# VH-VL binders against p08169r482to628: the designs that were tried, part 8

Target 1, 147 residues: p08169r482to628
Amino acid sequence: LLCGVSDGKQRFDLSALARHSELEQNWEAVDGSQREAEKKHFFINICHRVLQTGQARGCPEDAAVCAVDKNGSKNLGRFISSPTREKGNIQLSYSDGDECGGGQKIITNITLMCKPGDLESAPVLTTSRADGCFYEFEWRTAAACVL

## First folded at step 19 (VH-VL)

Design y1
Fold by OpenDDE, look of step 20:
Structure y1 (fold): chain C 147 residues (1-147), chain A 120 residues (1-120), chain B 107 residues (1-107)
Amino acid sequence: as target 1 above (147 residues)
Amino acid sequence: QVQLVQSGAEVKKPGASVKVSCKAFGYTFTDYYMHWVRQAPGQGLEWVGWINPNSGGTRYAQKFQGRVTMTRDTSISTAYMELSRLRSDDTAVYYCAREPWYSYGFFDYWGQGTMVTVSS
Amino acid sequence: DIQMTQSPSSVSASVGDRVTIACQASQYIRSYLNWYQQRPGKAPQLLIYKASSLQSGVPSRFSGSGSGTDFTLTINSLQPEDFATYYCQQSWKIPYTFGGGTKLEIK
C-alpha cells in the first residue's frame, strides 16, 4: 500500500501525517456535537494503525481510526486501501472495522483537502451515521497539496 | 462519599478458583473503569486487568489471560474478579480500584483489599 | 512491557526533612505517570496524577515533576504520617506497570 497518490503528473504524499513512533501522538479529531457525558474521542493515524498509547491505549491493534467513549474503544476501520484522488481532493477509506450489525463492518472515509502551509490542524468529524457503521472526516492539510 | 468494599479473605487449595467481589458506593458505577491490582506479601503492586462496567468489556494482563475473568452486576454496582487454576504464587491481597473512563490512567479510589491465600 | 524503576528502594529520614524519590521508565511515557502512597496494612492512595497534578485532599507538601522517562516525587517537609511505601505507575501503555516501591522509614 502507498501513503500517497498520483494523478497524471501530480503527486501527493501523505507521509507527513503518518505517526509511526510512540514518541509521536495520534491525531485527535474535533467533534463539538456531543455532551461531555456522551462525548466520543476519535483517534486517527494516516497510512498506519493508531498508536496504542495515551488516551488511545485501549484501542484495537489494527485500527487506523479508533473511537473511545464510555463504552470503551472501537475499531472504525483499517488501512487496507491506498489513497485515491477524487473531485480534486484526496480520499482515504478505512474499512474492515468492528462489526456494526447485520454482518456489516464499520467504514471510515477521510477527505483530505489542500491547505497550504498547514500541517498542524486536526481532522473534523462531519458524519456519524445513526447505525454506527459509517464515519466521515474532513481534513484540511498541506499534505493534500500537490508536490 | 466514594467507597469500594471488597469481599472477605479467602483460603483456597491449588487448582481451585476464587471469586472476589467489589461493591461501589457513592458514585455512578458505570462511569468508571474497575481495575484489579494484586500485591503478594511483602512485594509490589501488579496490574491484573480492567473491566468497563458499562459495556462489560475487559482487558487482562497477558500473564493472566485464560485464567482470569472479570464481570460486573450493574444492578448492585458490583465488580467481580475470578481467578482459576490457583497456584501458591497467586497468594496476594487483591485490590479493586476505579479509573475515570477518560483519564490519564490513575486509580483515585481503592477497595480495602481481599487476602487470597493459596496453600496445600 | 514498560519497566518502572524506583530509587532508592528505601530511605531513612526525619520529620521536617525534604525527601525526593525517583522513578524511571524504560521508555518514553510523556506525563502518564502517577504516584501512590501505601501505609502498612492499608490500600494504596493516589497522591499525584499526570506526573505533577496533585490529587484532591492531598497535602501541598507533596509534589511531582518530570516528563518523558524521568520523574520525581518530592515531600518538602516530612510529617509523621508520611512514613510509608511509595509507588509510581505508568499508564502510557497496557499493561499498566508499577515501580518496585520506595519505603520511607523513620531515621
Scores: ipSAE 0.892, ipTM 0.945, lowest interface PAE 0.5, mean pLDDT 95
Fold by ESMFold2, look of step 20:
Structure y1 (fold): chain C 147 residues (1-147), chain A 120 residues (1-120), chain B 107 residues (1-107)
Amino acid sequence: as target 1 above (147 residues)
Amino acid sequence: QVQLVQSGAEVKKPGASVKVSCKAFGYTFTDYYMHWVRQAPGQGLEWVGWINPNSGGTRYAQKFQGRVTMTRDTSISTAYMELSRLRSDDTAVYYCAREPWYSYGFFDYWGQGTMVTVSS
Amino acid sequence: DIQMTQSPSSVSASVGDRVTIACQASQYIRSYLNWYQQRPGKAPQLLIYKASSLQSGVPSRFSGSGSGTDFTLTINSLQPEDFATYYCQQSWKIPYTFGGGTKLEIK
């Protein structure tokens, strides 16, 4: 499993976004619910399972994205597919997350878009499907730029 | 105000099981994880596991996996810990302790403790 | 599992003394370190969370410091009620683990 894509002419490498050690932190996002009891905290890694440390200590072992809320921790998808080129951007599709009804399992897509010079960016939640089975993040980052 | 009240002391033989209860008062039961921590006589503290009272989800320390079960009844704000196949080294005071569901993993209130004695 | 090592195991001190208790984690835990006081026959009580944050109702003579692997609890101007056993606890990773305790005794 690769943490990049090549399309013959262009080469991309997302490995700078991967978090491997406890000196590093998972990437984080929060949905904007006004009530604390309804807040959902997202812990995200790139090409790697989330680090089960700190606020993500209760996350499932193999989640690449984990949601933590009042009900506990959920696996929002595993790193089991390499990134792809999608509509001029890079997409990571994390699948085989926790069950979310009807025999379905949660899928999370992260769309990474080139933003030269931005090393302090964060992923932003753009889609949270009402059935709880699909999440989408957008991420503008220098890591998504052609090498 | 906030109070955690545990069931009374138990004396058990090896191989038996024990179920300890922890009733919560003075706060919203489902806003806090309930943890169980034990202390053998004259020794330190050992984490057993947690339950999320809202979902019923649990996590256990590996050494207890397979013989501890944590449950709750939200209608009476009560958490339970059942430990099976008891051994003499399970003799300890068992505490319940609460942790806010999103925190730095601290226990701000503890039950009074339940002595469990396992003797042959 | 993360091993927590406390030192010293016990200390004798007088009212008014300053006491320092050390706690070391076997691996990096950032600031996920909490301190508890346990009086004989009683449940532990939270003193410090997040390495240095004082719990509500705890006297200001208690302070915590450190990050990473090395942490310290300091008690300034000891009072009679401070003679107890003190435990550190990490919450960085499951399972939560405690130090072996430091018994603070009156001289």
Scores: ipSAE 0.786, ipTM 0.905, lowest interface PAE 0.9, mean pLDDT 92

Design y3
Fold by OpenDDE, look of step 20:
Structure y3 (fold): chain C 147 residues (1-147), chain A 120 residues (1-120), chain B 107 residues (1-107)
Amino acid sequence: as target 1 above (147 residues)
Amino acid sequence: QVQLVQSGAEVKKPGASVKVSCKAFGYTFTDYYMHWVRQAPGQGLEWVGWINPNKGGTRYAQKFQGRVTMTRDTSISTAYMELSRLRSDDTAVYYCAREPWYSYGFFDSWGQGTMVTVSS
Amino acid sequence: DIQMTQSPSSVSASVGDRVTIACQASQYIRSYLNWYQQRPGKAPQLLIYAASSLQSGVPSRFSGSGSGTDFTLTINSLQPEDFATYYCQQSWKIPYTFGGGTKLEIK
């Protein structure tokens, strides 16, 4: 699997967003729509599984996206597909998460949008499907800009 | 009032198995991790592992993998720790302790401890 | 595994004294450090969590400080019931690990 994508002559490298070291922290997504008592915390890593440290220490080992709430941790998807280019943005699809009913497994899509000079902003949760089987995040980051 | 009540003391021979129980009172059993920590006589504290009572998932210290099994019965709010192939150095007081979800990993409530003695 | 080193292993003090106990982690653990008190024949009890947060019901004479690798438990104006063994514990990474303990004895 690649931690980047090529579209013609344009190359994109997402490696800057990948967390590998225990000295680093997972990305925590922003979700302003939840009440405090019912909040889910979303941890994301790029091209790598979520680090099992800190608040994410209970996350499944194979999760690239993990949700933590009062009920425990859930695998929202694994990094088993390379990024793709769609509509001028970069698309990541993390699949094979935990079962969410009817034999279906959770899938998480992350849309990376170019924001020059910004490698600090966190991803934002934009969609949480009612059945718990699908999540979407948007992420404005310099890593999504052409090299 | 939160209370964890453990089973009584055990005396076992080497090679045997022991199963310690921990019954939770005064809170929702499935809203906390249940940990097991042991303490040999006159020694410090050693983490054994945890169970997620809600899902049944477990995490064991490498030292005990293959010998320890943590289970739970949610219908009676009880956690169990079974340790097999016992040896003398397994002699210790075994504690259950709860940890809140999404916390800094602290144990805010402990059982009274269960003394397990392994001797020939 | 993350090694936790406490110092001193034992300390003698008198009622009313100020006592500090140190705990060092072998790697960066942010604020994922907790302190426990254990009296003889009893289970440990939580004193401080997240390095500096006082557990409900714990006297204010107990305080925790530090972040990263170096942490300190401070007991101001020791009381008779404070003579016990104290343990630090990291929860940054599995397996959870404890310091070797500090026995606080009456002088």
Scores: ipSAE 0.749, ipTM 0.911, lowest interface PAE 0.6, mean pLDDT 94
Fold by ESMFold2, look of step 19:
Structure y3 (fold): chain C 147 residues (1-147), chain A 120 residues (1-120), chain B 107 residues (1-107)
Amino acid sequence: as target 1 above (147 residues)
Amino acid sequence: QVQLVQSGAEVKKPGASVKVSCKAFGYTFTDYYMHWVRQAPGQGLEWVGWINPNKGGTRYAQKFQGRVTMTRDTSISTAYMELSRLRSDDTAVYYCAREPWYSYGFFDSWGQGTMVTVSS
Amino acid sequence: DIQMTQSPSSVSASVGDRVTIACQASQYIRSYLNWYQQRPGKAPQLLIYAASSLQSGVPSRFSGSGSGTDFTLTINSLQPEDFATYYCQQSWKIPYTFGGGTKLEIK
């Protein structure tokens, strides 16, 4: 699999966002819940499984996105598809996560939008579907800018 | 006020199974992972595994996988550890210990321990 | 698995002394390092979590320091009740692992 996309005249590379070693940290996002018992913590990697360390130590081995809450850890999707170009943005779809009912497995989509000069801002959770089967994040980052 | 109370000592023969209980008092049972840690006589501490009491999810140290089962009954705030196909080197004190579900992975309360002796 | 090495394995000291116990991880564990005291015949008790945070109810003569792979537990002004074995424990990765212990004997 590739950690970028090309559409003939434009090329994109997300590799600067990938976290590979235990000295690095997963990207993180938190559900906006004010109550600790209902809080959900998301650990995110790009083109790579989450690092199973620290607060993500209980995450499933192959998750590219992992949620941790009071009920335990869940695989929200694996890196098994390359990023694609979508309406001027970059889409990364992580699929084949944990079972979530009705024979479905969890899918997480990340929409990456060019923001020149910013490689440090984290993704933001924008959708958490009530059935627990689908999550969306938006991410403004220089990594999403054309090369 | 927080207290973990374990079942009494057990003497078993090789090949048998043992089930140890750990009853929790003074806190919300489902806010904490329950861990099991053992200590052979005169030796150090060895992590066996954990159970999340909410949904019953477990993780075991590799050496115990296939021989250990951790369960819980939330209606009586009690966790259980069952170890099967016992060997003499399973002789140890078995502790339950709680960890907050989102923490630096520390055990802030421990049971009194249950001695399990495996001898022919 | 992350191996935790404690030193010394035992130490004799007098009441009032300052004692240090070292703990070294085989891999980087950031600050996911906890310390426990175990009195003879008793369960372990938490002293320090997250390398340097003092657990509620633990006397201030106990302190912890370090990050990465090298950590230290310090006991200032040793008291008779501090006769015990001390363990470090990492929680950076599953399985959690403990150091081999340091037995502190009061002279």
Scores: ipSAE 0.810, ipTM 0.914, lowest interface PAE 0.7, mean pLDDT 93

## First folded at step 20 (VH-VL)

Design aa3
Fold by OpenDDE, last read:
Structure aa3 (fold): chain C 147 residues (1-147), chain A 120 residues (1-120), chain B 107 residues (1-107)
Amino acid sequence: as target 1 above (147 residues)
Amino acid sequence: QVQLVQSGAEVKKPGASVKVSCKAFGYTFTDYYLHWVRQAPGQGLEWVGWINPNKGGTRYAQQFQGRVTMTRDTSISTAYMELSRLRSDDTAVYYCAREPWYSYGFFDSWGQGTMVTVSS
Amino acid sequence: DIQMTQSPSSVSASVGDRVTIACQASQYIRSYLNWYQQRPGKAPQLLIYKASSLQSGVPSRFSGSGSGTDFTLTINSLQPEDFATYYCQQSWKIPYTFGGGTKLEIK
């Protein structure tokens, strides 16, 4: 698997967003729609499993995206596919998450959009499907810019 | 006030099983993980595992895998820890303790402890 | 697993003394370190969480400091009820692990 994508002569490398060391912190997505009492925390790693440390210590070992709420932690998808280029952005799809009903497993899509000079902003949750089987995040980041 | 009340002392033979209960009072049972920590006589503290009372998810220390089972009954705000295939070195005081579901992993309330003695 | 090492294993002090107990983690644990007090025949009681946050109801003479791998519990002006065993505990990774304890005895 690659942590980048090539589109013709354009190359993209997402490795700057990957967290490999336990000295680092997972990315925590922003969700402005949640009340504190029902708050769900989303931890994301790029091209790597979520680090099982800190508030993500209970996350499944193979989860690249992990949701944490009062019910526990869920695997929202694994890094088992390389990113692709779609509509000028980079698409990263994590699949094979926990079961969510009907034999379906949770899938998480992350759309990475180029934001020059910004490697610190967090991803934003944009879609949480009612059936709990699908999540979308948008992430404006310099890592999504052409090399 | 917050209180965790555990079942009474147990005396078991090697190979037997023991089930300890922990009833929670004075707080929302489902807002906290319940942990089990044991302490052999004159020794330190050893983490056994935790249970999330909402969905019943558990995590056990590796040395107890396959031998410990944590459960809960939300209707009576009670958690249970069952330890099977008991051996002498399982002799200890077993504590239940609560941890907020989203915290820095501290135990802000403890049960009074349950002495489990395993002897032939 | 993360090993937690406390020092000293025991210490003798008098009422009114200042006492410091050290706790060292075998790896980086940020501030995921808690301190407990255990009196004889009693369950542990939380003193400090998140390395330096004082638990509600705990006297202000107790304080915690440190981050990363090295942590310290300080008790200012010891009181008679402070003679007990103290434990540090990491919650950075599963499994949670405790230090070996420090027994604070009256001199």
Scores: ipSAE 0.925, ipTM 0.957, lowest interface PAE 0.4, mean pLDDT 96
Fold by OpenDDE, last read:
Structure aa3 (fold): chain C 147 residues (1-147), chain A 120 residues (1-120), chain B 107 residues (1-107)
Amino acid sequence: as target 1 above (147 residues)
Amino acid sequence: QVQLVQSGAEVKKPGASVKVSCKAFGYTFTDYYLHWVRQAPGQGLEWVGWINPNKGGTRYAQQFQGRVTMTRDTSISTAYMELSRLRSDDTAVYYCAREPWYSYGFFDSWGQGTMVTVSS
Amino acid sequence: DIQMTQSPSSVSASVGDRVTIACQASQYIRSYLNWYQQRPGKAPQLLIYKASSLQSGVPSRFSGSGSGTDFTLTINSLQPEDFATYYCQQSWKIPYTFGGGTKLEIK
């Protein structure tokens, strides 16, 4: 699998968003629609499984996207597909998460949008489907800009 | 007042199983993880594992996997730890302790401990 | 697993003394370090969480410091009830692990 994408002569490298060392921190997003005590926290690692440290210590080993709430931790998808270029943005899709009913497994999509000079901002949760089987994030990051 | 009350002392033979209970009082049972920590006589503390009371998810220390089972009954705010295939080195005081979820992993309340003695 | 090393394993002091106990992690654990006090025949009690946060109800003579790999528990002006065994504990990574303990004895 690639941690980048090529579209014609344009190349994108997402490696700056990947966390490999336990000295580093996962990317974190919070569902702000809930009360403080009920907030769901999401941990994301691009092109790599989430680091099982800190507040993500209970996350499944193979999860690239992990959700943590009072009910525990869930695998929202694994990094088993390379990123693609779609509509001028970069699309990441994480599949084979935990089962969410009817034999279906959780899938998470992340849309990366170019934001020059910004490698610090975190992803933002945009969709959480009611059945718990699908999640979407938007992420404005310099990593999504053409090299 | 927050209290964790554990079941009484147990004496078991090698190869047997023991099930220790921990009943929670004075707080919302499902708002905290429940951990089990043991202490052999004159020794330090050893983490056994945790259970999330909401969905019953568990994590066990590797050395106990296959031998330990943590469960809970939310209707009576009680957690259980069962350890099977007991051996002499399982002799210890077993504590339950609560950890707030999404915390820095501290145990702010402990049970009084349950002495489990394994001897032939 | 993360190994937690406490030093000293035992220390003798007098009432009114200042005592420091060290705890070293085998790897970086940020501030995911907690301190407990255990009196003979009793369950451990939380003293400090998140390396330096004083647990409610714990006397202010107890303090914690450090981050990363090296941590310290300090007890100012020892009181008679402070003679006990102290443990550090990391929660950075599963499994949770404890230091070997430091027994604080009366000189």
Scores: ipSAE 0.929, ipTM 0.959, lowest interface PAE 0.4, mean pLDDT 96
Fold by ESMFold2, last read:
Structure aa3 (fold): chain C 147 residues (1-147), chain A 120 residues (1-120), chain B 107 residues (1-107)
Amino acid sequence: as target 1 above (147 residues)
Amino acid sequence: QVQLVQSGAEVKKPGASVKVSCKAFGYTFTDYYLHWVRQAPGQGLEWVGWINPNKGGTRYAQQFQGRVTMTRDTSISTAYMELSRLRSDDTAVYYCAREPWYSYGFFDSWGQGTMVTVSS
Amino acid sequence: DIQMTQSPSSVSASVGDRVTIACQASQYIRSYLNWYQQRPGKAPQLLIYKASSLQSGVPSRFSGSGSGTDFTLTINSLQPEDFATYYCQQSWKIPYTFGGGTKLEIK
């Protein structure tokens, strides 16, 4: 598996966003209301499984995106496909997450958009499908810019 | 106010099983993971595992995998720990303890402990 | 698994003394370290969480410090009721692990 994309003349590399050691931290996003009972915390890594430390200590071993809420921790998809180019952006599709009914498994897509000069922005949850089987994040970052 | 009340002491023979209960009072049972921690006589503390009361998800320390089962009944705010194939070195006080579901992993309330004695 | 090493294993001190107890983690745990007091015949009680946050109802003579791998519990102006065993505990990774304990005896 590659942590980058080539589409003919252009090359992209997302590896600056990957978190590999306990001195680094997973990327985070929060969804839900201001009430604690409804909050959902997302731990995200790029091209790598979530680090099972700190608030993500209960996350499943192979999750590349993990949701933590009052019900526990859930695998929202594994890194088993390389990034692709899609509509001028980079898409990373994490699949084979936890079961979400009817033999379906959770998929999470992350759309990464070039934002020159900003490597430390954060992903934003844009879609949480009602059946619990699909999640989308958008992420504006310098890592998504052409090399 | 907040209280965790455990079942009484147990005396067991090697090879038997024991099931300890922990009943919660004075707080929302489903807002907290329920953990089990044991202490052999004169020894330190050893984490056994946790259960999330909402969906019943569990994690166990490796040395207890295959021998421990944690369950709960949310209708009576009660958690259970069952330990099977008991040996003499399972003799310990078993504590239940609660942890807020999103926290720095601390136990802010403990049960009184249940002594489990395993002897031939 | 993360090993937690406490020192000393025991200490004798007088009422009014300042006592420090050290706890070392075998790997980085940031500030996911908690301290407990266990009086003889009783369940442990939380003293300090997140390395330095004092639990509600705990006397201010107790304090905690440290981050990363090295942590300290300090008791200022030791009182007779502080006779107990003290444990550190990490929650950075599963399984949670405890230090071996420090028995504090009043002399």
Scores: ipSAE 0.816, ipTM 0.913, lowest interface PAE 0.7, mean pLDDT 93
Fold by OpenDDE, fold request of step 21:
Structure aa3 (fold): chain C 147 residues (1-147), chain A 120 residues (1-120), chain B 107 residues (1-107)
Amino acid sequence: as target 1 above (147 residues)
Amino acid sequence: QVQLVQSGAEVKKPGASVKVSCKAFGYTFTDYYLHWVRQAPGQGLEWVGWINPNKGGTRYAQQFQGRVTMTRDTSISTAYMELSRLRSDDTAVYYCAREPWYSYGFFDSWGQGTMVTVSS
Amino acid sequence: DIQMTQSPSSVSASVGDRVTIACQASQYIRSYLNWYQQRPGKAPQLLIYKASSLQSGVPSRFSGSGSGTDFTLTINSLQPEDFATYYCQQSWKIPYTFGGGTKLEIK
């Protein structure tokens, strides 16, 4: 699997967003629709499994996207597909998450949008399907800009 | 006031099983993880595992995998730890302790402990 | 697993003394370090959480410091009731692990 994408002569390297060392921190997003004490937290590592440290210490070993709330931790998808270029952005898809009913497994999509100079902003949850089987994030990041 | 009240002392033979209970008072049972920590006589503290009372999710220390089972009954705010295939080195005081969810993993309240003695 | 090493394993001091206990993690654990006091025959009690946050109800003479791998518990002006065993505990990774303990005895 690649932590980047090529589209013609345009190349994108997402390695800056990948976390490999436990000295680093997972990317974190929060569902702001709930009060602070009840908010669901999401941990993301785009090209690697989520680091099982800190607040993500309970996350499943194979999760690239993990949700943590009062009920525990959930695998929202694994990094088993390389990024693709779509409509000028970069698309990440994480599948084979935890079972969410009827034999279906959770899938998470992340759309990376180029934001020059910004490697610090976190992804934003945009979709949380009611059945719990699908999640979407938008992420404005310099990593999504052409090299 | 927050209290964790554990069941009484147990004396077991090697190979037997023991089930210790921990009843929570004075707080919302499902708002905290419930941990089990044991302490052999004259020794330090050893983490056994945790249970999330909401969905019953558990995590056990590797050395207890296959021998420990943590459960809970939310209707009575009670957690249980069952340890099977007991050995003499399982002799210890077993504590339950609560951890706020999404916290820095501290135990702000402890049960009084349950002495489990394994002896032939 | 993360090994937690406390030093000293035992220390003798007098009432009124300042006592410092060290705890070292085998790897980086940020501030996921907690301190407990255990009196003989009693369950541990939380003193400090998140490396330096004083637990409610704990006397201010207790303080925690450090981050990363090296942590310190300090007891200023030791009181008679402070003679006990102290443990550090990391919660950075599963499994949670404790230091070997430091027994604080009367000199």
Scores: ipSAE 0.929, ipTM 0.959, lowest interface PAE 0.4, mean pLDDT 96
Fold by ESMFold2, look of step 20:
Structure aa3 (fold): chain C 147 residues (1-147), chain A 120 residues (1-120), chain B 107 residues (1-107)
Amino acid sequence: as target 1 above (147 residues)
Amino acid sequence: QVQLVQSGAEVKKPGASVKVSCKAFGYTFTDYYLHWVRQAPGQGLEWVGWINPNKGGTRYAQQFQGRVTMTRDTSISTAYMELSRLRSDDTAVYYCAREPWYSYGFFDSWGQGTMVTVSS
Amino acid sequence: DIQMTQSPSSVSASVGDRVTIACQASQYIRSYLNWYQQRPGKAPQLLIYKASSLQSGVPSRFSGSGSGTDFTLTINSLQPEDFATYYCQQSWKIPYTFGGGTKLEIK
């Protein structure tokens, strides 16, 4: 598996966003719920499994995105496919997450958009499908710019 | 007031099983993980595992994997720990303790403890 | 697994003394370090969480400090009810692990 994509003469590399060390932190997002009991916390890594530390300590071992809520920790998808180019952006699709009903497994897509000069921005949750089987994040970051 | 009440002391022979209960009072049972922590006589504290009461998800310390089963009954706000193939070094006080489901991993209330004695 | 080392294993002190108990983690745990007090024959009770946050109802003579791998519990002006065993506990990774304990005895 590659943590980048090439489409003709352009090359992209997302490796700067990957977190490998316990001194580092997973990327995080939170849904907009006002009540603590209703909140869902997302832990995200790029091209790598979530670090199982701190608030993500209960996350499944192979998750590349993990959700933590009152019901426990959930695998929202694994890093088993390389990034692709989509409509001028980079898409990372994490699949084969936990069961979510009807024999389906959770999929999470992250759309990364070039934003020069901003490597340390945060991913933003844009879609949480009602059946719990699909999540989308958008992320404006310098890591998504042409090398 | 928050209270965790455990079942009474048990005396068992090696090779047997024991099931300890922990009944919760005075709080929303499903807002907290339920943990089990044991303490051999004159010794320190050892984490056994947790259960999330909502969906029943569990994690066990490696040395107990395959011998411990944690369950719960949310209708009576009660958690259970069953330990099988008992050995003499399983002799300990077994505590239940609660942790808020999203926290820095601390136990803010403990049961009174259940002494389990394993002897020939 | 993260090993937690407490020192000293035992302390003799008098009412009014200041006592410091050390706890060291075998790897980086940020501030995921909690302290408990256990009186003889009783369950442990939470004193401090997140290295330095005082639990509700715990007297202000208790304080915690540290981050990373080295942590300290300080008890200022000991009272008779403070003679007990103290444990640190990390929650950075599963499994949770405890220090070996520090028994605080009356001199």
Scores: ipSAE 0.813, ipTM 0.911, lowest interface PAE 0.7, mean pLDDT 93

